# VHH binders against Chlorophyllide a oxygenase, chloroplastic (CAO), part 1

No score or structure here was measured in a lab: all are predicted.

Target 1, 101 residues: Chlorophyllide a oxygenase, chloroplastic (CAO), of Arabidopsis thaliana (Mouse-ear cress) (q9mba1r221to321)
Amino acid sequence: WYPVAFTADLKHDTMVPIECFEQPWVIFRGEDGKPGCVRNTCAHRACPLDLGTVNEGRIQCPYHGWEYSTDGECKKMPSTKLLKVKIKSLPCLEQEGMIWI
Below, numbering starts at 1 at the first letter of every chain, in headers, positions and changes, except where a header shows other numbers; antibody chains are not in Kabat numbers.
F, E and O stand for the ipSAE by ESMFold2-Fast, ESMFold2 and OpenDDE, each averaged over both directions (binder to target, target to binder). V2 = 0.75 x the mean of E and O + 0.25 x the DockQ between their complexes.
[cut] stands for letters that were removed.
The coordinates of atoms that the task and the answers printed are left out; those that the model quotes come from them. Centres of patches stay.

## First folded at step 4 (VHH; from d1 with T58I)

Design d2
Fold by OpenDDE, look of step 4:
Structure d2 (fold): chain B 101 residues (1-101), chain A 122 residues (1-122)
Amino acid sequence: as target 1 above (101 residues)
Amino acid sequence: EVQLVESGGGLVKPGGSLRLSCAASGFTFSSYAAAWFRQAPGKEREFVSAITGSGDTIYADSVKGRFTISRDNAKNSLYLQMNSLRAEDTAVYYCAAQEEYIYFESDDYDYWGQGTLVTVSS
């Protein structure tokens, strides 16, 4: 486990982009308030997700509005049928004032 | 042992058509998400199309309206019908499978075929 962000920086409506394992990731809080870490790249057209918003525990891509939960599963595809699409996620926990992955 | 074997590649002129096949063994395609990827010389491997276990399909923008992914459960095979082929479609095409979910990054698929070369040239 590695500390990658401060708890204080991770509000319910904020995100923390990070670089880990030579890949871009983004940390945000899920519907249950627990932190999650997913690839910072939308599955649709590779838009950085940290450019978007956190809505009710899901990270929303600003390009076409695709939303992802903390496990990386796509939960919303506006104006189209929702498909079983997923992006990579990392185990994430909050402890001692820090977010760990 | 899981195995995927692609076939159907070859040389075709621009505007032509090809149909790629991927024969699976050791697992059932209908229980998996299946996808086609391609890699052109000197380029990164890119997503082409995928089909879920329920039959839902998705396509890269570059191939929408031209390519069709399908599955034959009886033959345990995946197909890619490629119409209106362009020079930029030239690549090695790979069949991939992953349980349940479609991924757009190749690293997230566990099973791969050896690939079949498609060359589009006048």
Scores: ipSAE 0.362, ipTM 0.708, lowest interface PAE 1.0, mean pLDDT 93
Fold by ESMFold2, look of step 5:
Structure d2 (fold): chain B 101 residues (1-101), chain A 122 residues (1-122)
Amino acid sequence: as target 1 above (101 residues)
Amino acid sequence: EVQLVESGGGLVKPGGSLRLSCAASGFTFSSYAAAWFRQAPGKEREFVSAITGSGDTIYADSVKGRFTISRDNAKNSLYLQMNSLRAEDTAVYYCAAQEEYIYFESDDYDYWGQGTLVTVSS
């Protein structure tokens, strides 16, 4: 397990970009308040997700507004039919004032 | 044993058509998303097209309108109809499968075939 962020830094509307396992990731809180870690690349156009926003437990890509939950599932595709698309996620837990992956 | 086996590759002239097949065995194919990737020499493996278990499709921009992905779950088979082929379509084409969801990154697929070569040349 790797400690990658402080609990206090991870609010409902914030994200913490990190580099681990030779890949870019971003950490944010889901609707249930639990942290999640997903690849920092939107599936649609390879846009870094940390350039977007976190709203009500979903991270939104700034390019076309695709939204992802903490497990990596795409939950909204504003301009198209919602398809079963995911981005990779990592196990993520909150313990002892820290976020771990 | 899980197995994916591609077939249907070959030499075709520009503007021609080719149909690739992928035979799946050893798992419940209908619950898996299936995809085609391709890799030209010296390049990274790139996404071509994918289809969900229920038949929803997505295509890379470079092939949209020219390629058609389909599946026959009763035969555990995946297909790629390639029309209006161009020299830049030359690559080894790979069949891949992953439970439930489409991914655009090759490293997120659990099952792979060995590939079938498509050459588009005069």
Scores: ipSAE 0.351, ipTM 0.708, lowest interface PAE 2.2, mean pLDDT 85

## First folded at step 7 (VHH; from d2 with E105R)

Design h4
Fold by ESMFold2, look of step 8:
Structure h4 (fold): chain B 101 residues (1-101), chain A 122 residues (1-122)
Amino acid sequence: as target 1 above (101 residues)
Amino acid sequence: EVQLVESGGGLVKPGGSLRLSCAASGFTFSSYAAAWFRQAPGKEREFVSAITGSGDTIYADSVKGRFTISRDNAKNSLYLQMNSLRAEDTAVYYCAAQEEYIYFRSDDYDYWGQGTLVTVSS
């Protein structure tokens, strides 16, 4: 496990971009309030997700509005039928004032 | 043991058509998403098209309207019908598979074929 962020920095509508394992990731809170970590790249256009927003536990890509839950599953594709699409996620937990991956 | 084997590549003139096949073995093909990627000389492997186990499809913008992905789960086979071929379609085409979900990045697929060369030239 690696500590990568402070608990105090991660609120319901914020995100913490990090670089770990030579790849970009972004941390945000799901609807249950628990942190999650997904690759910082939208599946559709490879747009960095940290340029978007977090609303009600989903991170939204600013390019075409695709939304992802903390496990990396795409939950909304505004202009098309929702398909089974995923981006990579990492295990993530919160302990001792820190977020760990 | 998991295997994916592509076939159907060859030389074709611009505007022509070609059909690629991928034979899958060693796993329950119907529970996997399957995809085609391609790699031109000196370039990175790029997403072409994918299909879920249930038959939903996604295409890269560069091939929409020209390529059609399909699968036959009874035959454990994946297909790519390539119409209106252009010189920029010249590449080695790869079949890939991953459980349940489509990924757009090649490094998120666990199973790969060896590739079949498609050359589009006069």
Scores: ipSAE 0.426, ipTM 0.749, lowest interface PAE 1.6, mean pLDDT 86
Fold by OpenDDE, look of step 8:
Structure h4 (fold): chain B 101 residues (1-101), chain A 122 residues (1-122)
Amino acid sequence: as target 1 above (101 residues)
Amino acid sequence: EVQLVESGGGLVKPGGSLRLSCAASGFTFSSYAAAWFRQAPGKEREFVSAITGSGDTIYADSVKGRFTISRDNAKNSLYLQMNSLRAEDTAVYYCAAQEEYIYFRSDDYDYWGQGTLVTVSS
């Protein structure tokens, strides 16, 4: 486990982009308030998700509005049928004022 | 042992058609999301099409309306019907499988075939 962000910096509507394993990731809080870490790349057109917003525990891609939960599952695909699509996620926990992955 | 084996590639003229097959062993496609990717020389592997366990399909914009992905559960096989082929469709085509979910990034799939070459040339 590695500390990658401060709890204080991770609000319900904020994201923390990080680099891990030579890949971009983004940390945000889910609907349950727990932190999650998913790849910082939208499955649709590879847009960085940290450029978007956190909406009710889901990160929304600013490009086409695809939304992802903290486990990386796509929860919304505007203008198309929702498919079982996912992006990779990392185990994430909050402890001692820090976010860990 | 999981294995995917593609077949059906070959040389075809522009406007022609090919049907690619992917035979799976060691797992059942019906329990997996299956996808086709392709890689042209000097280019990155790109998403072509995918089919969910429920049978929903998705296509890259570049192949939409021309390619059709399907599966035969009885034969445990995945197919890609390619119509109206273009020179830019020339690539090695790979089938991939991942449990439950579709991914659009090739490195997120655990199982791959060896690939089959499709060459579209006049």
Scores: ipSAE 0.499, ipTM 0.769, lowest interface PAE 0.7, mean pLDDT 94

## First folded at step 10 (VHH; from i1 with S106W)

Design k5
Fold by ESMFold2, look of step 10:
Structure k5 (fold): chain B 101 residues (1-101), chain A 122 residues (1-122)
Amino acid sequence: as target 1 above (101 residues)
Amino acid sequence: EVQLVESGGGLVKPGGSLRLSCAASGFTFSSYAMAWFRQAPGKEREFVSAITGSGDTIYADSVKGRFTISRDNAKNSLYLQMNSLRAEDTAVYYCAAQEEYIYFRWDDYDYWGQGTLVTVSS
């Protein structure tokens, strides 16, 4: 396990970008309030997700509006039919005032 | 043991057509998303096309309208029909598999074939 953020820094509408395992990740809270960690790169055009927003437990890419849940599944594609598309996610744990991956 | 074996590569003139096949074994084919990637000399593997277990398809912009991905779940086979070929399509083409979901990054796929060379040259 690797501690990467403080619990107090992770609110319902914020995200914490990190670099770990030589790759960019972003941490945000899901619909259940629990933290998740996904690759900080939108599947569609590789846009960094930390440039977008978190709304109701989903992170939204700012360019084409694709939305991802904390397990990396794409949940919305505003301009097209939703397909089974996913980005990489990591296990994520909240404990002792910290977020761990 | 998982195996993916590509075939159908070769030399073709610009404007020609070629059909690639990928024979799959060692997993429940219908539950996997399948993809084609290609790699030209000196470049990273590049997404070409993918198809879900249920048959939904995605294409890279550079091949849309020219390439058609398909699958036959009864034969555990994936296909890529390549029409209107251009010199820029010259690459080693790889079959890849990942459970359930399509990924656009090559390093998110668990299973790979050995590749089949496609050369488009006058």
Scores: ipSAE 0.466, ipTM 0.775, lowest interface PAE 1.4, mean pLDDT 88
Fold by OpenDDE, fold request of step 16:
Structure k5 (fold): chain B 101 residues (1-101), chain A 122 residues (1-122)
Amino acid sequence: as target 1 above (101 residues)
Amino acid sequence: EVQLVESGGGLVKPGGSLRLSCAASGFTFSSYAMAWFRQAPGKEREFVSAITGSGDTIYADSVKGRFTISRDNAKNSLYLQMNSLRAEDTAVYYCAAQEEYIYFRWDDYDYWGQGTLVTVSS
């Protein structure tokens, strides 16, 4: 486990983008308030997700509005049938004032 | 041991058709999402199409209306029917597998085949 962000910087409506393993990731809080870490790239057109918003525990891509939960599952595909689609997620926990992955 | 073995590649003229197959073994095929990726010379590996265990399909814009992905769970087989082939379809085509969910990035799939070469040339 590695500390990658401060608890104080992760509010219910904020995101923390990070680089880990030479890949972009983004940390945000789910609907249960627990932190999650997913790829900072939308599955649809590879738009950075940290440019979007956090809505009720889901991260929303600003390009076409695709939404993802903290486990990377796509929960919303506007104008299309919702498919079983994910982006990669990393195990994430909050402890001692830090977010760890 | 997990194995994915592609076949059906070859040389075809523009406007022609090919049908690729992927034989899977070593895992519960029906529980996995299956995908086709392709890599052209000097380019990155790109998403072509995918199909869930339940049969839902998705396609890259560049192949919509021309390619059809399908699966036979009884035969542990994945297929890609490629019609109206173009020169830009020339690539090594790879079969990929991931449990339950479709991914659009190649590096998010756990299992891959060795690939089969498709060359479209006049």
Scores: ipSAE 0.714, ipTM 0.864, lowest interface PAE 0.5, mean pLDDT 95
Fold by OpenDDE, look of step 10:
Structure k5 (fold): chain B 101 residues (1-101), chain A 122 residues (1-122)
Amino acid sequence: as target 1 above (101 residues)
Amino acid sequence: EVQLVESGGGLVKPGGSLRLSCAASGFTFSSYAMAWFRQAPGKEREFVSAITGSGDTIYADSVKGRFTISRDNAKNSLYLQMNSLRAEDTAVYYCAAQEEYIYFRWDDYDYWGQGTLVTVSS
């Protein structure tokens, strides 16, 4: 575990993009308020997710509106049938004023 | 031991058709999402199509309307019917397997085959 962001910077409607393991990741709060960390790349067409918004604990891709939960599961595919699609996630926890992965 | 073995590759003219097969063993096939990827010379491996255990399908824009992915759980087999083939479809095609979920990145799949070469040329 190592700290990657401050708790104060992670609001319910904000995201914190980070670089980890030579890959882009994004941290945001889920519906339960707990932080999650998923790849900062939409499964659909590889758009950076940190360019989008956090909506009710899901990050929404600004390109086509796909939404992901903190575990990386796609929860919404606008105008299409929702499929079992996922992006990778990392274990994430909040402690001592810091977000850890 | 998990195995994925692709077959059906070959040389075909533009506009032609080809059917790829992937024989799976060593895991509960019906519980896995299956996918086809392809890698052209000098290019990165790219997503082609995937099918969930329940039969839901998704396609890359470049192959939509031309390729059809299907599966036979009784035979532990994955298929890719490729119609209206183009020169840009030339690549090594790989079968991939991941439990439950579809991923669009090659390296996110647990299992993969050795690949089968598809060459589209006049």
Scores: ipSAE 0.588, ipTM 0.807, lowest interface PAE 0.7, mean pLDDT 95
Fold by OpenDDE, look of step 11:
Structure k5 (fold): chain B 101 residues (1-101), chain A 122 residues (1-122)
Amino acid sequence: as target 1 above (101 residues)
Amino acid sequence: EVQLVESGGGLVKPGGSLRLSCAASGFTFSSYAMAWFRQAPGKEREFVSAITGSGDTIYADSVKGRFTISRDNAKNSLYLQMNSLRAEDTAVYYCAAQEEYIYFRWDDYDYWGQGTLVTVSS
């Protein structure tokens, strides 16, 4: 486990982009308030997700509005049938004022 | 050992058709999402189509209406029917497998085949 962000920086409507394992990731809080870490790249057309918003525990891509939960599962595909699409996620926990992955 | 073996590639004229097959072994085929990717010379590997274990399908915009992905779980086989082929469809086509979910990035798939070459030329 490695500390990668401060708890104070991770509000219900904020995101923390990080670089880890030579890949871009983004941390945000899920519907249950627990932190999650997913790849900072939308599955649809590779738009950085940290450019979007956090809506009710899901991160929303600003390009076409695709939304992802903290486990990386796509939960919303506007104007199309929802498919079993996912982006990679990392285990994430909050402890001692820090977010860890 | 997991194996994915593509076949069906070849030379075809523009407007022609090909049917690619992928024979899978070494894993529970029906529980995996299967995908086709392709890579042209000097270009990055790009998503073509995918199908979930339950049969939901998705296509790249460039192949919609022309390509059809299907699977036969009883035969552990994945297929890609390619119609109305164009010169820009020329590439090595790869079969990929990932448990449960579809990914659009090639590096998010755990298993890959060796590829089969499709050449569309007049």
Scores: ipSAE 0.525, ipTM 0.787, lowest interface PAE 0.7, mean pLDDT 94
Fold by OpenDDE, fold request of step 16:
Structure k5 (fold): chain B 101 residues (1-101), chain A 122 residues (1-122)
Amino acid sequence: as target 1 above (101 residues)
Amino acid sequence: EVQLVESGGGLVKPGGSLRLSCAASGFTFSSYAMAWFRQAPGKEREFVSAITGSGDTIYADSVKGRFTISRDNAKNSLYLQMNSLRAEDTAVYYCAAQEEYIYFRWDDYDYWGQGTLVTVSS
């Protein structure tokens, strides 16, 4: 486990982009308020997700509005049938004022 | 042992058609999302199409309306019908498998075939 962000920086409607293992990731809080860490790249057209918003515990891509939960599962695909699509996630926990992955 | 074996590649003229097949073994085929990727010379491997275990499909914009992905779970087979082929479709086409979910990145799939070459040329 490695500390990668401060709890104080992770509000319910904010995101913390990080680089880990030479890859881009983004941390945000899920519907249950717990932090999650997913790839900072939308599955659809590789748009950075940290450019979007956090809506009700899901991160929304600003390009086409695809939304992802903290486990990386796509929960919304506007204007199309929702498919079983996922982006990679990392185990994430909050402890001692820090976010760990 | 998991195996994915592609077939059906070859030389075709622009505007022509080709049907690729992927024979799968060594895993519960019906539980896996299957995908086609392709890699042109000097380019990165890119997503072409995918199909869930239940038969839902998705396509890259570059192949929409021209390519059709399908599967036969009884035969453990994946297919890619390619119509109206273009020069830019020239690539090695790979079959990939991942449990349950579709991914758009090639490195997120656990199983791959060796690929089959498709050449579109006048």
Scores: ipSAE 0.712, ipTM 0.864, lowest interface PAE 0.5, mean pLDDT 95
Fold by ESMFold2, fold request of step 16:
Structure k5 (fold): chain B 101 residues (1-101), chain A 122 residues (1-122)
Amino acid sequence: as target 1 above (101 residues)
Amino acid sequence: EVQLVESGGGLVKPGGSLRLSCAASGFTFSSYAMAWFRQAPGKEREFVSAITGSGDTIYADSVKGRFTISRDNAKNSLYLQMNSLRAEDTAVYYCAAQEEYIYFRWDDYDYWGQGTLVTVSS
């Protein structure tokens, strides 16, 4: 496990971009309040997710509004039929005032 | 043992057509998302197209309207019909598979074929 962020930095509507394992990741809280870690790249058009927003436990890409849950599954595609699309996620744990992956 | 075997590559003039095939074995084909990637010299593998087990399709912008992905679950086969080929389509084309979900990054796919070369040149 690697400590990558402080609990105090991760609020319900914010995100914490990090660089780990030579790849960009973003940490945000799901609907249950637990942290999740997904690759900081929207599946659609490879847009960085940290340029978007977090609302109701989903991170939304600013380009076409695709929304992802903390496990990386795309939950909304505003302009098209929802397809089975995922982005990579990492295990994520909150302990000792820190977020770990 | 999972195997993916591509075929159908070759040399074609600009504006021509090719049809690629990928024969799959060793897994429940209908449960997997299937994708085509390509790799030009000096570049990473890039997404071309993908199809879910139920037949929903996605295309890279650069090939939309020219390429058609399809699958035949009874034959465990994936296809890519490539029309209106251009010099920039020259690459090694790879068949890839991942359970349930389409991913756009090559490094998120578990299974790969060995590739088939497509050359578009006069």
Scores: ipSAE 0.462, ipTM 0.778, lowest interface PAE 1.6, mean pLDDT 87
Fold by ESMFold2, look of step 11:
Structure k5 (fold): chain B 101 residues (1-101), chain A 122 residues (1-122)
Amino acid sequence: as target 1 above (101 residues)
Amino acid sequence: EVQLVESGGGLVKPGGSLRLSCAASGFTFSSYAMAWFRQAPGKEREFVSAITGSGDTIYADSVKGRFTISRDNAKNSLYLQMNSLRAEDTAVYYCAAQEEYIYFRWDDYDYWGQGTLVTVSS
């Protein structure tokens, strides 16, 4: 486990970009308030997700609006039929005032 | 033992067509998303197309309208019909499999074939 952020820095509509394991990641809170960690690259056009927004526990890519839950599953594809698509996620834990991956 | 075996590659002139096949064994084919990736010399494997167990398809922009992915769950086979081929389509084409979900990165797929070479040249 690696500590990567303080609990106080992660609000319900914010995100914390992280570089770890030689890949870009982003941490955000899901609908249940728990933190999650997904690859910081939208599946659609490789746009960095930290340039987007977090609303109601989903991170939205700013390019075409694809939305992801904290487990990496794509939950919305605004201009097309929703398909079973995922991006990589990491285990994420909140403990002792910190966020761990 | 899981096996994916590609076939159908070859040499073709620009504007020509090829049909690739991938025979699968060792897993429940209908529950896996299947994908084609390709790798040109000196490049990382790149996404070409994918199809879910239920038949929904996704294509890379560079191949949309020219390539058609399909599967036959009764025959445990995946296909790629490649029309209007261009020199930039020259690559080794790989069949890949992952349970349930499509991923766009090659390193998120568990199972791979050995590849079949497609060369598009005059």
Scores: ipSAE 0.426, ipTM 0.750, lowest interface PAE 1.6, mean pLDDT 87
Fold by ESMFold2, fold request of step 16:
Structure k5 (fold): chain B 101 residues (1-101), chain A 122 residues (1-122)
Amino acid sequence: as target 1 above (101 residues)
Amino acid sequence: EVQLVESGGGLVKPGGSLRLSCAASGFTFSSYAMAWFRQAPGKEREFVSAITGSGDTIYADSVKGRFTISRDNAKNSLYLQMNSLRAEDTAVYYCAAQEEYIYFRWDDYDYWGQGTLVTVSS
């Protein structure tokens, strides 16, 4: 486990982009308030997700509006039928005032 | 043991057709998303097409209208019908599997075949 952020810095509508394991990740809170960690790259056109927004536990890519939950599942594809698509996620733990991956 | 075994590659003229097959074993085939990737010499593996367990399909723009992915869950088999082949389609084609969801990155798939070579040459 690696500590990558303080609990107090991760609010319901914010994102914490990080570099870890030689890859870009982004941390945000899900609908249940728990943190999640997903690859910082939208599946659709590879747009960095940290350029988007977090609303009600989903991170939205700003390019075509694909939305992801904290487990990496794509939950919305505005311009097409929703298909079972995922981006990579990492285990993410909140303990001792810190966020760990 | 999980195994994916591709077949059907070969030499074909431009404008011709080939059908690739991938025989799967060692997992519940119908619960896995299946994908084809290809790798030209000196390049990274490139997404070609994928199909969910329920039969929904996605294609790379470069192959839409020419390639058709399909699966037969009773035979544990994945297929790629390749029509109107071009020299740019020359590559080793790989079958890949991941549980339930399609991923667009090759490094997010757990299971791979050894590949079958497709050469399109005049």
Scores: ipSAE 0.432, ipTM 0.763, lowest interface PAE 1.6, mean pLDDT 87

